# Miniprotein binders against Glycerol-3-phosphate dehydrogenase [NAD(P)+] (gpsA): the designs that were tried, part 26

Target 1, 321 residues: Glycerol-3-phosphate dehydrogenase [NAD(P)+] (gpsA), of Methanothermobacter thermautotrophicus (o26468)
Amino acid sequence: MMVTVIGAGSFGTAIAQVLSWNAEMVRLMARRSEVVENINRTRENSAYHPGVKLRDNIEATLMDGSVLEESEYVFMAVPSGNLRSIVRSMNSSLEDKKIVSCIKGIEHPGLKTMSSVIREETGSRTVFSISGPNFADELIRGMTSGITVGASTRYAREIAGLLKSPRIILDHSENVEGVEFCGILKNVYAVAMGILDGQITGENHRHSLLTLCFREMNLILNEMGYGELHDRFCGFGDFLLTSTTDKSRNRTLGLMLGKKMRLSEDSTITIESLRSIRAIRELTEGLELPVLEMVYQTMQEPENVNLYIREFQERISRPEF
Key: E = the ipSAE of ESMFold2; O = the ipSAE of OpenDDE; V2 = 0.75 times the mean of E and O plus 0.25 times the DockQ between their complexes.

## First folded at step 11 (miniprotein)

Design Y1 (from Z6 with R45E K52E E84K E95R E99R K103E E105K; at its last look DockQ between E and O 0.01; V2 from the best seeds 0.00; counts 0 for: pae E 21.0 > 1.5, off the site)
Fold by ESMFold2, look of step 11:
Structure Y1 (fold): chain B 321 residues (1-321), chain A 105 residues (1-105)
Amino acid sequence: as target 1 above (321 residues)
Amino acid sequence: SEKEKIVEEFRKRMREARKLLYEAAETGNREQAEELIEEAWEIAEEARDYAEELGDPKLERKAWRMEYRIAYTHFEIAEWFGDKEQALKSWRIFREAYRQIEELK
């Protein structure tokens, strides 16, 4: 089978390598010709994964819808802010494809998951998702990784076959959007943990806050009808990885905010995080969510982070007895 | 409308009180912190007066939340400076404000 991965960043390259063990050929679409040449000539995407040799059945190309005709499955691994324009530019080439979103973002305004964006632009009914605790540098090296497949049962088995490896552990849900929301929510709460890590002391405190974050995430999942996902790889696993590890871009953003470091207004991670936080806050208007409120206010007015942490602490210190 | 103007005055006081609390928490000077807390109380009382004039239970709860925040901030300042008597006093005021919030639902 021929499989295409659209997006040759860190994760796109990693998932292409995983797919290369089960697909006849993997096409990896990149925006930059130097990435295409690097991969095809040297078997390396040195900008993102220096020192990692890519399998010979990975062929890089520029973004071009005409080469999709041979592919049955297309994996989307582009930045969330670019997804609609990329899909629109290839819309007729994508309409009959089985499309798997690997993107952990939400569109704002509109509050649309990445799978929803793809369905709108293509009209396709075969749009799926994957998510889990999958740092790209570990995934590409073949380290053990858990992945949740969001798809109807028949397609989930096909996708599992493409991802199959002794080092890939799979679980499954028919809630395509639920799997995507887990990925969005864990990023929001990773920012929250980063903010608090910038000022907290003590492991008891840190782990108590992790518990509160996970409880809020579960409350949101339950409200949206996705509660069964809380203990899947896309839920607890990805939340824990992203909230506790220095490699997490969202936790790093939070840490910079908590330490009152200056941020670039044009930062991709800042823009994506604001988009997600605003969207989740709109979707959860009926819930009391102190962690989410602290993150939202801090992202709106970063200079006041100490005030918002205090307000959060006041909220969680209310007597329960 | 006239009611919308009163709501805006309420919101202005709430923002001012919140900024004063931030300054009180950041100063590191006991005397200045106490002055800022006193100012915050005065502004919070003005905000509650506006909320009561409107007769809106949601705004009244928000006003009590501000008094809750002021009391909690004062408690933290007292803890920081080792003033156990003030810390206990502030904690009791904090719990009373919390009780008022819960009664308004």
Scores: ipSAE 0.000, ipTM 0.147, lowest interface PAE 21.0, mean pLDDT 85
Fold by OpenDDE base, look of step 11:
Structure Y1 (fold): chain B 321 residues (1-321), chain A 105 residues (1-105)
Amino acid sequence: as target 1 above (321 residues)
Amino acid sequence: SEKEKIVEEFRKRMREARKLLYEAAETGNREQAEELIEEAWEIAEEARDYAEELGDPKLERKAWRMEYRIAYTHFEIAEWFGDKEQALKSWRIFREAYRQIEELK
């Protein structure tokens, strides 16, 4: 089977490497010709994974719908903000494809998951997702990683077959949107843990706060009908990784906020985080979510972070929390 | 004003349609789901008519968004119960509603 990965970024390249063990050929699509040439010539995507040799059955190509004809599966690994435009440009070529979103993001202001955007633009009825505690640098190096496959049982088996490796642990849910939603939601709590990091007095305190974050995440998941995902790689796994690991950009963002640093409005991570937090807040209107509120307030006014932490602490001291 | 009344009726219908859609999505009974979807369609069409009568693109877009939601819900229901014909039909409606939403942006 031939597989295409659209997006030659960090994760796209990593997932292409994973897929290359099972696919006959993996086409890795990039927007820039120089990237394509570099990958094909050097067998490395040095911009994202310097020193990592890509398997021989990975071919870089330009983003063009015409090259999709031979691919049954298409993995989407582009930035969330570019998804709609990219998919639209290849719409006719994607209509009959089995598409797997690898993107952890939400379209704002419409609050649409990436799979929904793909469905809208392509008309494909076979749009799925994967998510989990998956840093691209570890994934591409073949370090053991858990991945949740969001697909019907039938297609989940096929996707699992493509991802299959002794170093890939798979779980499954039929809730495509839920799997994506976990990837978005976990970022809120990563930011929260970053914000709270400076207030942590010990490991008991840290893990107590993590528990509160996870509990709140689960409340949101339950409200959205995604409660089954709490113990999946896309849920707890990715939550825990992102909330506790310094490699997490979202946690780092939180750390900066906790230090009363004003975030650069032009930073991609800042923009994505803000969009996600706003989106989650809108989706969860009416729920008592002290962590989300603390994060939201802090992002708006980092100078008052200590006030918001105090208010948060007061709220969590209540038995009903 | 007469316009305000129509807008309020529109909003009422949109709320009602939304309620029906949630009920349809939650029911494990196909027949009941289909009935609820049918009722939701009728309400959404009325809402669209009101929006068109007013000539308000914002309301029209909202009405099409409702149809979008109904169609997609119906698609999901049809797929769940293995009704490929209805799933395809609903999917086409979904795509059309999407197109209309984009044209009204």
Scores: ipSAE 0.000, ipTM 0.203, lowest interface PAE 12.2, mean pLDDT 88
ESMFold2 (binder alone), look of step 11: mean pLDDT 85; pTM 0.823

Design Y2 (from Y1 with E102R; at its last look DockQ between E and O 0.02; V2 from the best seeds 0.00; counts 0 for: pae E 15.3 > 1.5, off the site)
Fold by OpenDDE base, look of step 11:
Structure Y2 (fold): chain B 321 residues (1-321), chain A 105 residues (1-105)
Amino acid sequence: as target 1 above (321 residues)
Amino acid sequence: SEKEKIVEEFRKRMREARKLLYEAAETGNREQAEELIEEAWEIAEEARDYAEELGDPKLERKAWRMEYRIAYTHFEIAEWFGDKEQALKSWRIFREAYRQIRELK
């Protein structure tokens, strides 16, 4: 089977490498010709994964719908903000494809998951998702990683076959949107843990706060009908990784906020985080979510972070029994 | 001109339909959502008829875009509430509208 990965970024390249073990050929689509040439010539995507040789059955191509004809599966790994435009440009070629979103993001202001955006633009009914605690640098190097496949049982089996490796652990949910939503939601709590990091007195405190974050995440998941995902790689796994690992951009963002640093408005991570937090807040209106509220307030007024942390601490001091 | 009046009415209706769709998507009430969708459909069908009568492909495309949006919104609502039958129906309508939009390009 030939597979296409759209987006030659960090994750797109990593997933292409994973898929290359099972696919006959993997086409890795990039927007820039120089990237395509570099990948094909050097067998490396040095901008994202320097020193990592790509398997021989990975071919870089330009983003063009005509190149999709031979691919049954298409993995989407572009930035969330570019998804709609990219998919729109190739919509006719994608209509009959089995599309797997690898993107952790939400479209704002419409609050649409990436799979929904793909469905809207392509009209495809075979749109799925994957998510999990998957840093691209570890994934591409063949380090063991858990991945949740969001697809119907039928297609999940096919996708699992494409991802199959002794170093890939798979779980499954039929809730495509839920799998994507976990990837968005976990970022809120990563930011929260970053904000709270300066207040943490010990490991007991850290893991108590993590528990509160996870509980709140699960409350939101349950409200959204995604409660089954709490213990999946896309849920707890990705939550834990993003909330505890310094490599997490969202946690780092939180660390900066906790230090009363104003976020750069031009930072992609800042924009994405703000959008996600606003989106989640809007979707969860009426729920008692002290962590989310603390994060939201802090993002608006980092100078008052200590106030918001105190308010948060006051709210959580009430026993939940 | 009479044509200009029709176009303005068309635009008004399209704005109204859009508002209804937004309300439908925001309501947590299935019955209310369905009513709003039904009303939006009536407006969209009327708009399409007007566009066809006028022979204006731009208006026709806009009308199909509205149907596209209504159908998709209805699909999302149906899926949310677990109505698989309606979801499938709306998806078919969505696909048809999508096809029509593509043919008019």
Scores: ipSAE 0.000, ipTM 0.191, lowest interface PAE 14.1, mean pLDDT 87
Fold by ESMFold2, look of step 11:
Structure Y2 (fold): chain B 321 residues (1-321), chain A 105 residues (1-105)
Amino acid sequence: as target 1 above (321 residues)
Amino acid sequence: SEKEKIVEEFRKRMREARKLLYEAAETGNREQAEELIEEAWEIAEEARDYAEELGDPKLERKAWRMEYRIAYTHFEIAEWFGDKEQALKSWRIFREAYRQIRELK
């Protein structure tokens, strides 16, 4: 089976390596010719994974729809903001493909999931998702990783076959968009945990706050109709990884906010995080979500973080039973 | 009553502004998107004027929320078309609108 991965960033390269163990050939599409040459010449994507040797059956190319003809499955690993234009530029080449989104993002301004964007542009009904606690550097090195496959049952077996490894643990849901939403949602709560960790110490406190964050995630998942996903790799697993690990960019952003470190309001980190928080707030009007509100207020007015944490703390001190 | 008439005019403006924002976000045409945003601003400012005439803090908050949504939508459109100057301007207007909402009691 021939498989294409579109997007040769950190995760795209990692998933290409995973796929290379089961696919006959993996094509890895990159934006920049120097990445293509680096991979094909030296078997390395040194910009993203220095020191990691890629398998010989991975062939890098520039973004070119004509090479998709041979592939049955296409994995999307481009930035969420670029997805629509890339899919549109390759539309006729993608129409009959089974497409798996690996992208943890939402399209703005329309607040559309990645699978929805792909479905709109291609008309395809074979659009799937994967998500889980998968730092790319660990995944590409063959460390144990859990992945949730979002696909109808018939296609989930094929996708599982492409991902098969003693070190890959799989679970499954037919809710393609739910799997994608988990990936978006956990990033928001990783920022939240960073903010709180920045001002409060103690493992009892940290784990109590992790519980409150996960409880809010469950309320949101239930409201969206995705409640079954809370204990999947894409849900609990990815939340824990992202919220507790120093490698998490979102948790690090939260730490800087909680410690009142200087951040430009125009920074890419601030803008991207606020986009996600705003989207979730709009989707969850009517729910009382103290953690989410604290994060939103802090992202809007970082200089007032102490006030917003105090208001949050007063709110959660109220008895619920 | 006259108050109820003003509330209905406010609601009418809010519905129209949301419609214009939806259209601006869905068009693939830069010039059309900019015109729709400009129209949405005019209508949202009219809605805020009605809310301020009523002196109702809840309606004033809704009016400012509409303005921050317009600014955020314009930021997204500017980013989509690569207009970095407009994107920064729209982002700052968005942040100011949020501050106005926070100042209301």
Scores: ipSAE 0.000, ipTM 0.240, lowest interface PAE 15.3, mean pLDDT 84
ESMFold2 (binder alone), look of step 11: mean pLDDT 84; pTM 0.811

Design Y3 (from Y1 with L88E R95Q; at its last look DockQ between E and O 0.01; V2 from the best seeds 0.00; counts 0 for: pae E 19.6 > 1.5, off the site)
Fold by ESMFold2, look of step 11:
Structure Y3 (fold): chain B 321 residues (1-321), chain A 105 residues (1-105)
Amino acid sequence: as target 1 above (321 residues)
Amino acid sequence: SEKEKIVEEFRKRMREARKLLYEAAETGNREQAEELIEEAWEIAEEARDYAEELGDPKLERKAWRMEYRIAYTHFEIAEWFGDKEQAEKSWRIFQEAYRQIEELK
């Protein structure tokens, strides 16, 4: 089978390597010609994964819809902010394809998941998702990784066949959007945990707050009809990874906010995090979500983080909580 | 090869810096913690020099991650002992290391 990965960044290259074990050929679309030449000539994407040799059946190309004619499956691994424009540039070539989104983002103010954006722009009826605790540097090196496949049962089996290996553990849900939403929520709550880590003394306190963050994430998942996903790789696994490790950009952002350290408001992680937080807050209007409110207020007015943490603490200590 | 020897010198420095950093966090003695942090910085700087000599962005990023960890640990130690001036200095260094890691992606 022929598979295309659109997006040759960190995760896109990693997933192409995973797919290369089961696909006849993997085409990896990159924006820049130097990345294409680097991969094809040297078997390396040194800008993103220096020192990692890519398998011989991966072929890089520039972004060109004509390459898609031979592919049955297309994996999307571009930044969420660029997805709509990239899909538009290729939409007629994507209409009949089975498309798997690897992207953990949501539009604001449109409030659309990435699979919804793809369906809207292409008209494709076969759009799916994958998500899990998958740092790209570990995934590409063959470290054990859990992945949740969001697809109807027939397609989930096909996607699992493309991803299977001794190092890939799979679970499955028919809730395509739910799998994506877990990835969005865990990033929001990783920022929350970072903010709280900035003020915490004691491991009991840290782990109690981790529990409250996960509990609130689950309240949101239940409200949206995705409650079955809380203990899947895309749910608890990805939340735990992202909220507790130094490699997490979202936790690091939160930590800097909690310590009142200066951040550039133009940074990519800040922009992406705020977009997600705004979208989730709008989708959950009417729910009492103290953690989410603390995160939102802190990102709007970081100088007042101590006040927002105190308000959070007061709310969770009420008898009726 | 000579390149492989330089990589091993890099890795040796990274292991020693990690050990010193762990000991600094464990000591509970302010003067001893500061000495261990200073030693960790010296060794981490040597590791970064090796990574820059190789011109390998992967190793350069790893070196900045070590400096990121040392700065954050020093910040926590400063907070523990109420040294506000050192805490602010350590946090500025932490932010710079984080920015360098992001640029090497």
Scores: ipSAE 0.000, ipTM 0.128, lowest interface PAE 19.6, mean pLDDT 86
Fold by OpenDDE base, look of step 11:
Structure Y3 (fold): chain B 321 residues (1-321), chain A 105 residues (1-105)
Amino acid sequence: as target 1 above (321 residues)
Amino acid sequence: SEKEKIVEEFRKRMREARKLLYEAAETGNREQAEELIEEAWEIAEEARDYAEELGDPKLERKAWRMEYRIAYTHFEIAEWFGDKEQAEKSWRIFQEAYRQIEELK
């Protein structure tokens, strides 16, 4: 089977490497000819994964719908903000494809998941998702990683076959949107834990707050009808990874906020995090979500972070019983 | 207080509207989805009325956010079923709700 990965970024390249173990050929689509040439010539995507040799059955190509003809499965790994335009440009070629979203993001202002955007633009009825605690640098190097496959049982088996490796642990949900949503939601709490980390005194405190974050995340998941995902790789796994690991850009963002550092408004991570936080806040209106509120307030007025943490602490000091 | 009662009624309606919206998104049946959306609209409008009565910009903004969600959900449903006219209508409502939310910031 031939597989295409659209997006030669960090994760797109990593997932292409994973897929290359099971696919006959993997086409890795990039927007820039320089990237395509570099990958094909050097067998490395040095911009994202320097020193990692790509398997021989990975071919870089330009983004062109004509290249999709031979691929049964298409994995989408482009930035969330570019998804619609990219998919639209190739919609006729994607209509009959089995498409797997690998993107952890939400479209603004409409709050559409990536799978919904793909369905809308392509008309494909076979749009799925994957998510999990997957840093691209570890994934591409063949480090053990858990991945949740969001697909019907039938297609989940096919996708699992493509992802199959002794280093890939798979779980499954039929809730495509839920799997994607976990990837967005976890970022809020990663930021939260970053904010709180600077004030945490002891591991008991840290893990108590982490529990509160996870509980709040689960409240949101339940409200959205995604409660089954709480213990999946896309849920707890990705939440825990992003909330506790310094490699997490979202946690780092939180740490900066907690230190009253001015965020670069132009940074991709700041923009994505802010969008996600706003989106989740909007989607969860009416729920009592002290962590989300603290994060949202802090994002707006970082100078008052201590006030918001205090207010948060006051709220959580009340026993839930 | 009377104010507290109104706020509680507002919250009740907002919860109900949200529930209906989720059901609408999950039903996969167009007729049922439309009925649920219609009911959600009625409830959201009532919520907005309560917010306006209170003159609380925060509640008004919340009410408009609900309308924003309803409109968008309706748009998605309409597009899914190929109802271009309804999709365009819902999109316009969505944009208006968004505008109102921004004005209330």
Scores: ipSAE 0.000, ipTM 0.226, lowest interface PAE 12.2, mean pLDDT 88
ESMFold2 (binder alone), look of step 11: mean pLDDT 86; pTM 0.834

Design Y4 (from Y1 with L88R R95E; at its last look DockQ between E and O 0.01; V2 from the best seeds 0.00; counts 0 for: pae E 22.0 > 1.5, off the site)
Fold by ESMFold2, look of step 11:
Structure Y4 (fold): chain B 321 residues (1-321), chain A 105 residues (1-105)
Amino acid sequence: as target 1 above (321 residues)
Amino acid sequence: SEKEKIVEEFRKRMREARKLLYEAAETGNREQAEELIEEAWEIAEEARDYAEELGDPKLERKAWRMEYRIAYTHFEIAEWFGDKEQARKSWRIFEEAYRQIEELK
């Protein structure tokens, strides 16, 4: 079976390497001819994974819908903001494909999941998702990684077969959108943990706050009908990885906010994080979510972070909390 | 005025460093990004020298804000390419730049 990965960034290249063990050939679509030539001539995507030799059955191409005809499965690994335009440019070539989104973002301004964007543009009913604690540099190097497959059971087995490896641990949910939403939520709560880590020390306190963040994430997942995902790789696993490591960009954003560092008003991660937080607040207006409120207020008025942390601390310290 | 000429030289360097920094963030090529970061550092240091010559705390804070942006961008680039050693180094430089800004307030 031939598989195409659209997007030759850090994660797209990593997932292509994983797929290469089970697919007859993996076609990796890149936006730049330099990347295509680098991969095909040297077996390396040196811009994103220097020193990692890619398997010989990976062939890079430029973005061109005509080469999709031979692929049954297509994995999407482009930035969330580029997804709609890329899918639209290829939509007739994607209509009959089984499409797996690897993207952990939400479209703005429409606030649509990546699977919804793909489904809207193509009309396809075979749109799936994967997510988990998967830093691309570890995944491509064959380190053990857990992945949640979001697909109906009919297709989940095929996707699992494409991902199968002694180093890949899989779990499954039929809730495609839920798997995607876990990725959105964990980023919001990684910002929250960054803010709190910026001002609070002590391992007991830190891990108590991690618990409160995860508890809120669970409340939101339950409210949205995704509660079964709490203990999956896309849920707890990805939350923990993203909230506790220095490699996380969302935790880093939070650290800067908590330490009262100035941020660029044009920061894409700041803008996207705030829009995601607003969307979640709208979807959960009936719930009391003190961590989410602290993050929202801090991102609206970063100069007042000490006040919002104090209000949060007071709220959670009351006996009736 | 001599002071007005020095302020203009400061502003030119700040604009140039900002341009190099945004290009470093956009390139996707590790070697090119590292070259742009190095050049941005050299320009930012020149800007700080002008700000120190003027003795203006507002301009000195702006110069240090440029340096922490360069360090943070380098941290992000290191994260994108999985370079843990450079990421830790860039973060330490970022923290020091932030301390300098706080001392000037």
Scores: ipSAE 0.000, ipTM 0.107, lowest interface PAE 22.0, mean pLDDT 84
Fold by OpenDDE base, look of step 11:
Structure Y4 (fold): chain B 321 residues (1-321), chain A 105 residues (1-105)
Amino acid sequence: as target 1 above (321 residues)
Amino acid sequence: SEKEKIVEEFRKRMREARKLLYEAAETGNREQAEELIEEAWEIAEEARDYAEELGDPKLERKAWRMEYRIAYTHFEIAEWFGDKEQARKSWRIFEEAYRQIEELK
């Protein structure tokens, strides 16, 4: 089977490498000819994964719908903000494709998941998702990673077959949107844990706060009808990874906020985090979500972070029973 | 007071609608989900009427939030079952509810 990965970024390249073990050929689509040429010539995507040789059955190509003809599966790994335009440009070629979103983001202002955007633009009925605690640098190097496949049972088996490796652990949900939503939601709490990290006095404190974050995340998942995902790789796994490791850009953002540092408005991570937090806040209005509120307030007025942490602490000191 | 009674009826309906939405989201049966969504819409409309009668922007915003939730849930259900037409309709309702919420801020 031939497979296409659209987006030659960090994750797109990593997932292409994973897929290359099972696919006959993987086409990795990039927007820039320089990237295509570099990948094909050097067998590396040095901009994202320097020193990592890509398997021989990975071919870089320009983003062109005509190249999709031979691919049954298409993995989408472009930035969330570019998804609609990219998909629209190739919609006729994607209509009959089995499309797997790998994107952890939400479209603003409409609050559409990536799978919904793909469905809207392509008309495809076979749009799925994957998510999990998957740093691209570890994934591309073949380090053990858990991945949740969001697809019907039928297609989940096919996708699992493409992802199959002794170092890939798979779980499954039929809730495509839920799997994507977990990827967005976890970022809120990663920021929260970053903010709170400067206030941590011990490991008991850290893991108590982490528990509160996870609990709040689960409240939101339940509210959205995604409660089954709490213990999946896309849920707890990705939440835990993003909230506890310094490699997490979202946690790092939180740490900066906690230190009253001004966020770069031009930072992609800042923009994505802000959008996600706003989106989740809008979707969850009416829920008692003290962590989300603390994060939202802090992002608006980082100078008052200590006030918001105090208010948060006061709220969580109330018994929940 | 009459106002307090209306507010309580509003709250009652909002609780009921929420319950129906949870049930709709948990059911794997399309027909049942659609019925629950329809009932939730009826209840939410009644809640909106109460909010409008009171002329309370806060309650109106809450009512629109319920519609927002119903529309989104319906969208998700429609998407799940491959009903693209309903998904598009529900999404439009969702967007309208969102606009109304923003206008009432």
Scores: ipSAE 0.000, ipTM 0.210, lowest interface PAE 12.0, mean pLDDT 88
ESMFold2 (binder alone), look of step 11: mean pLDDT 86; pTM 0.837

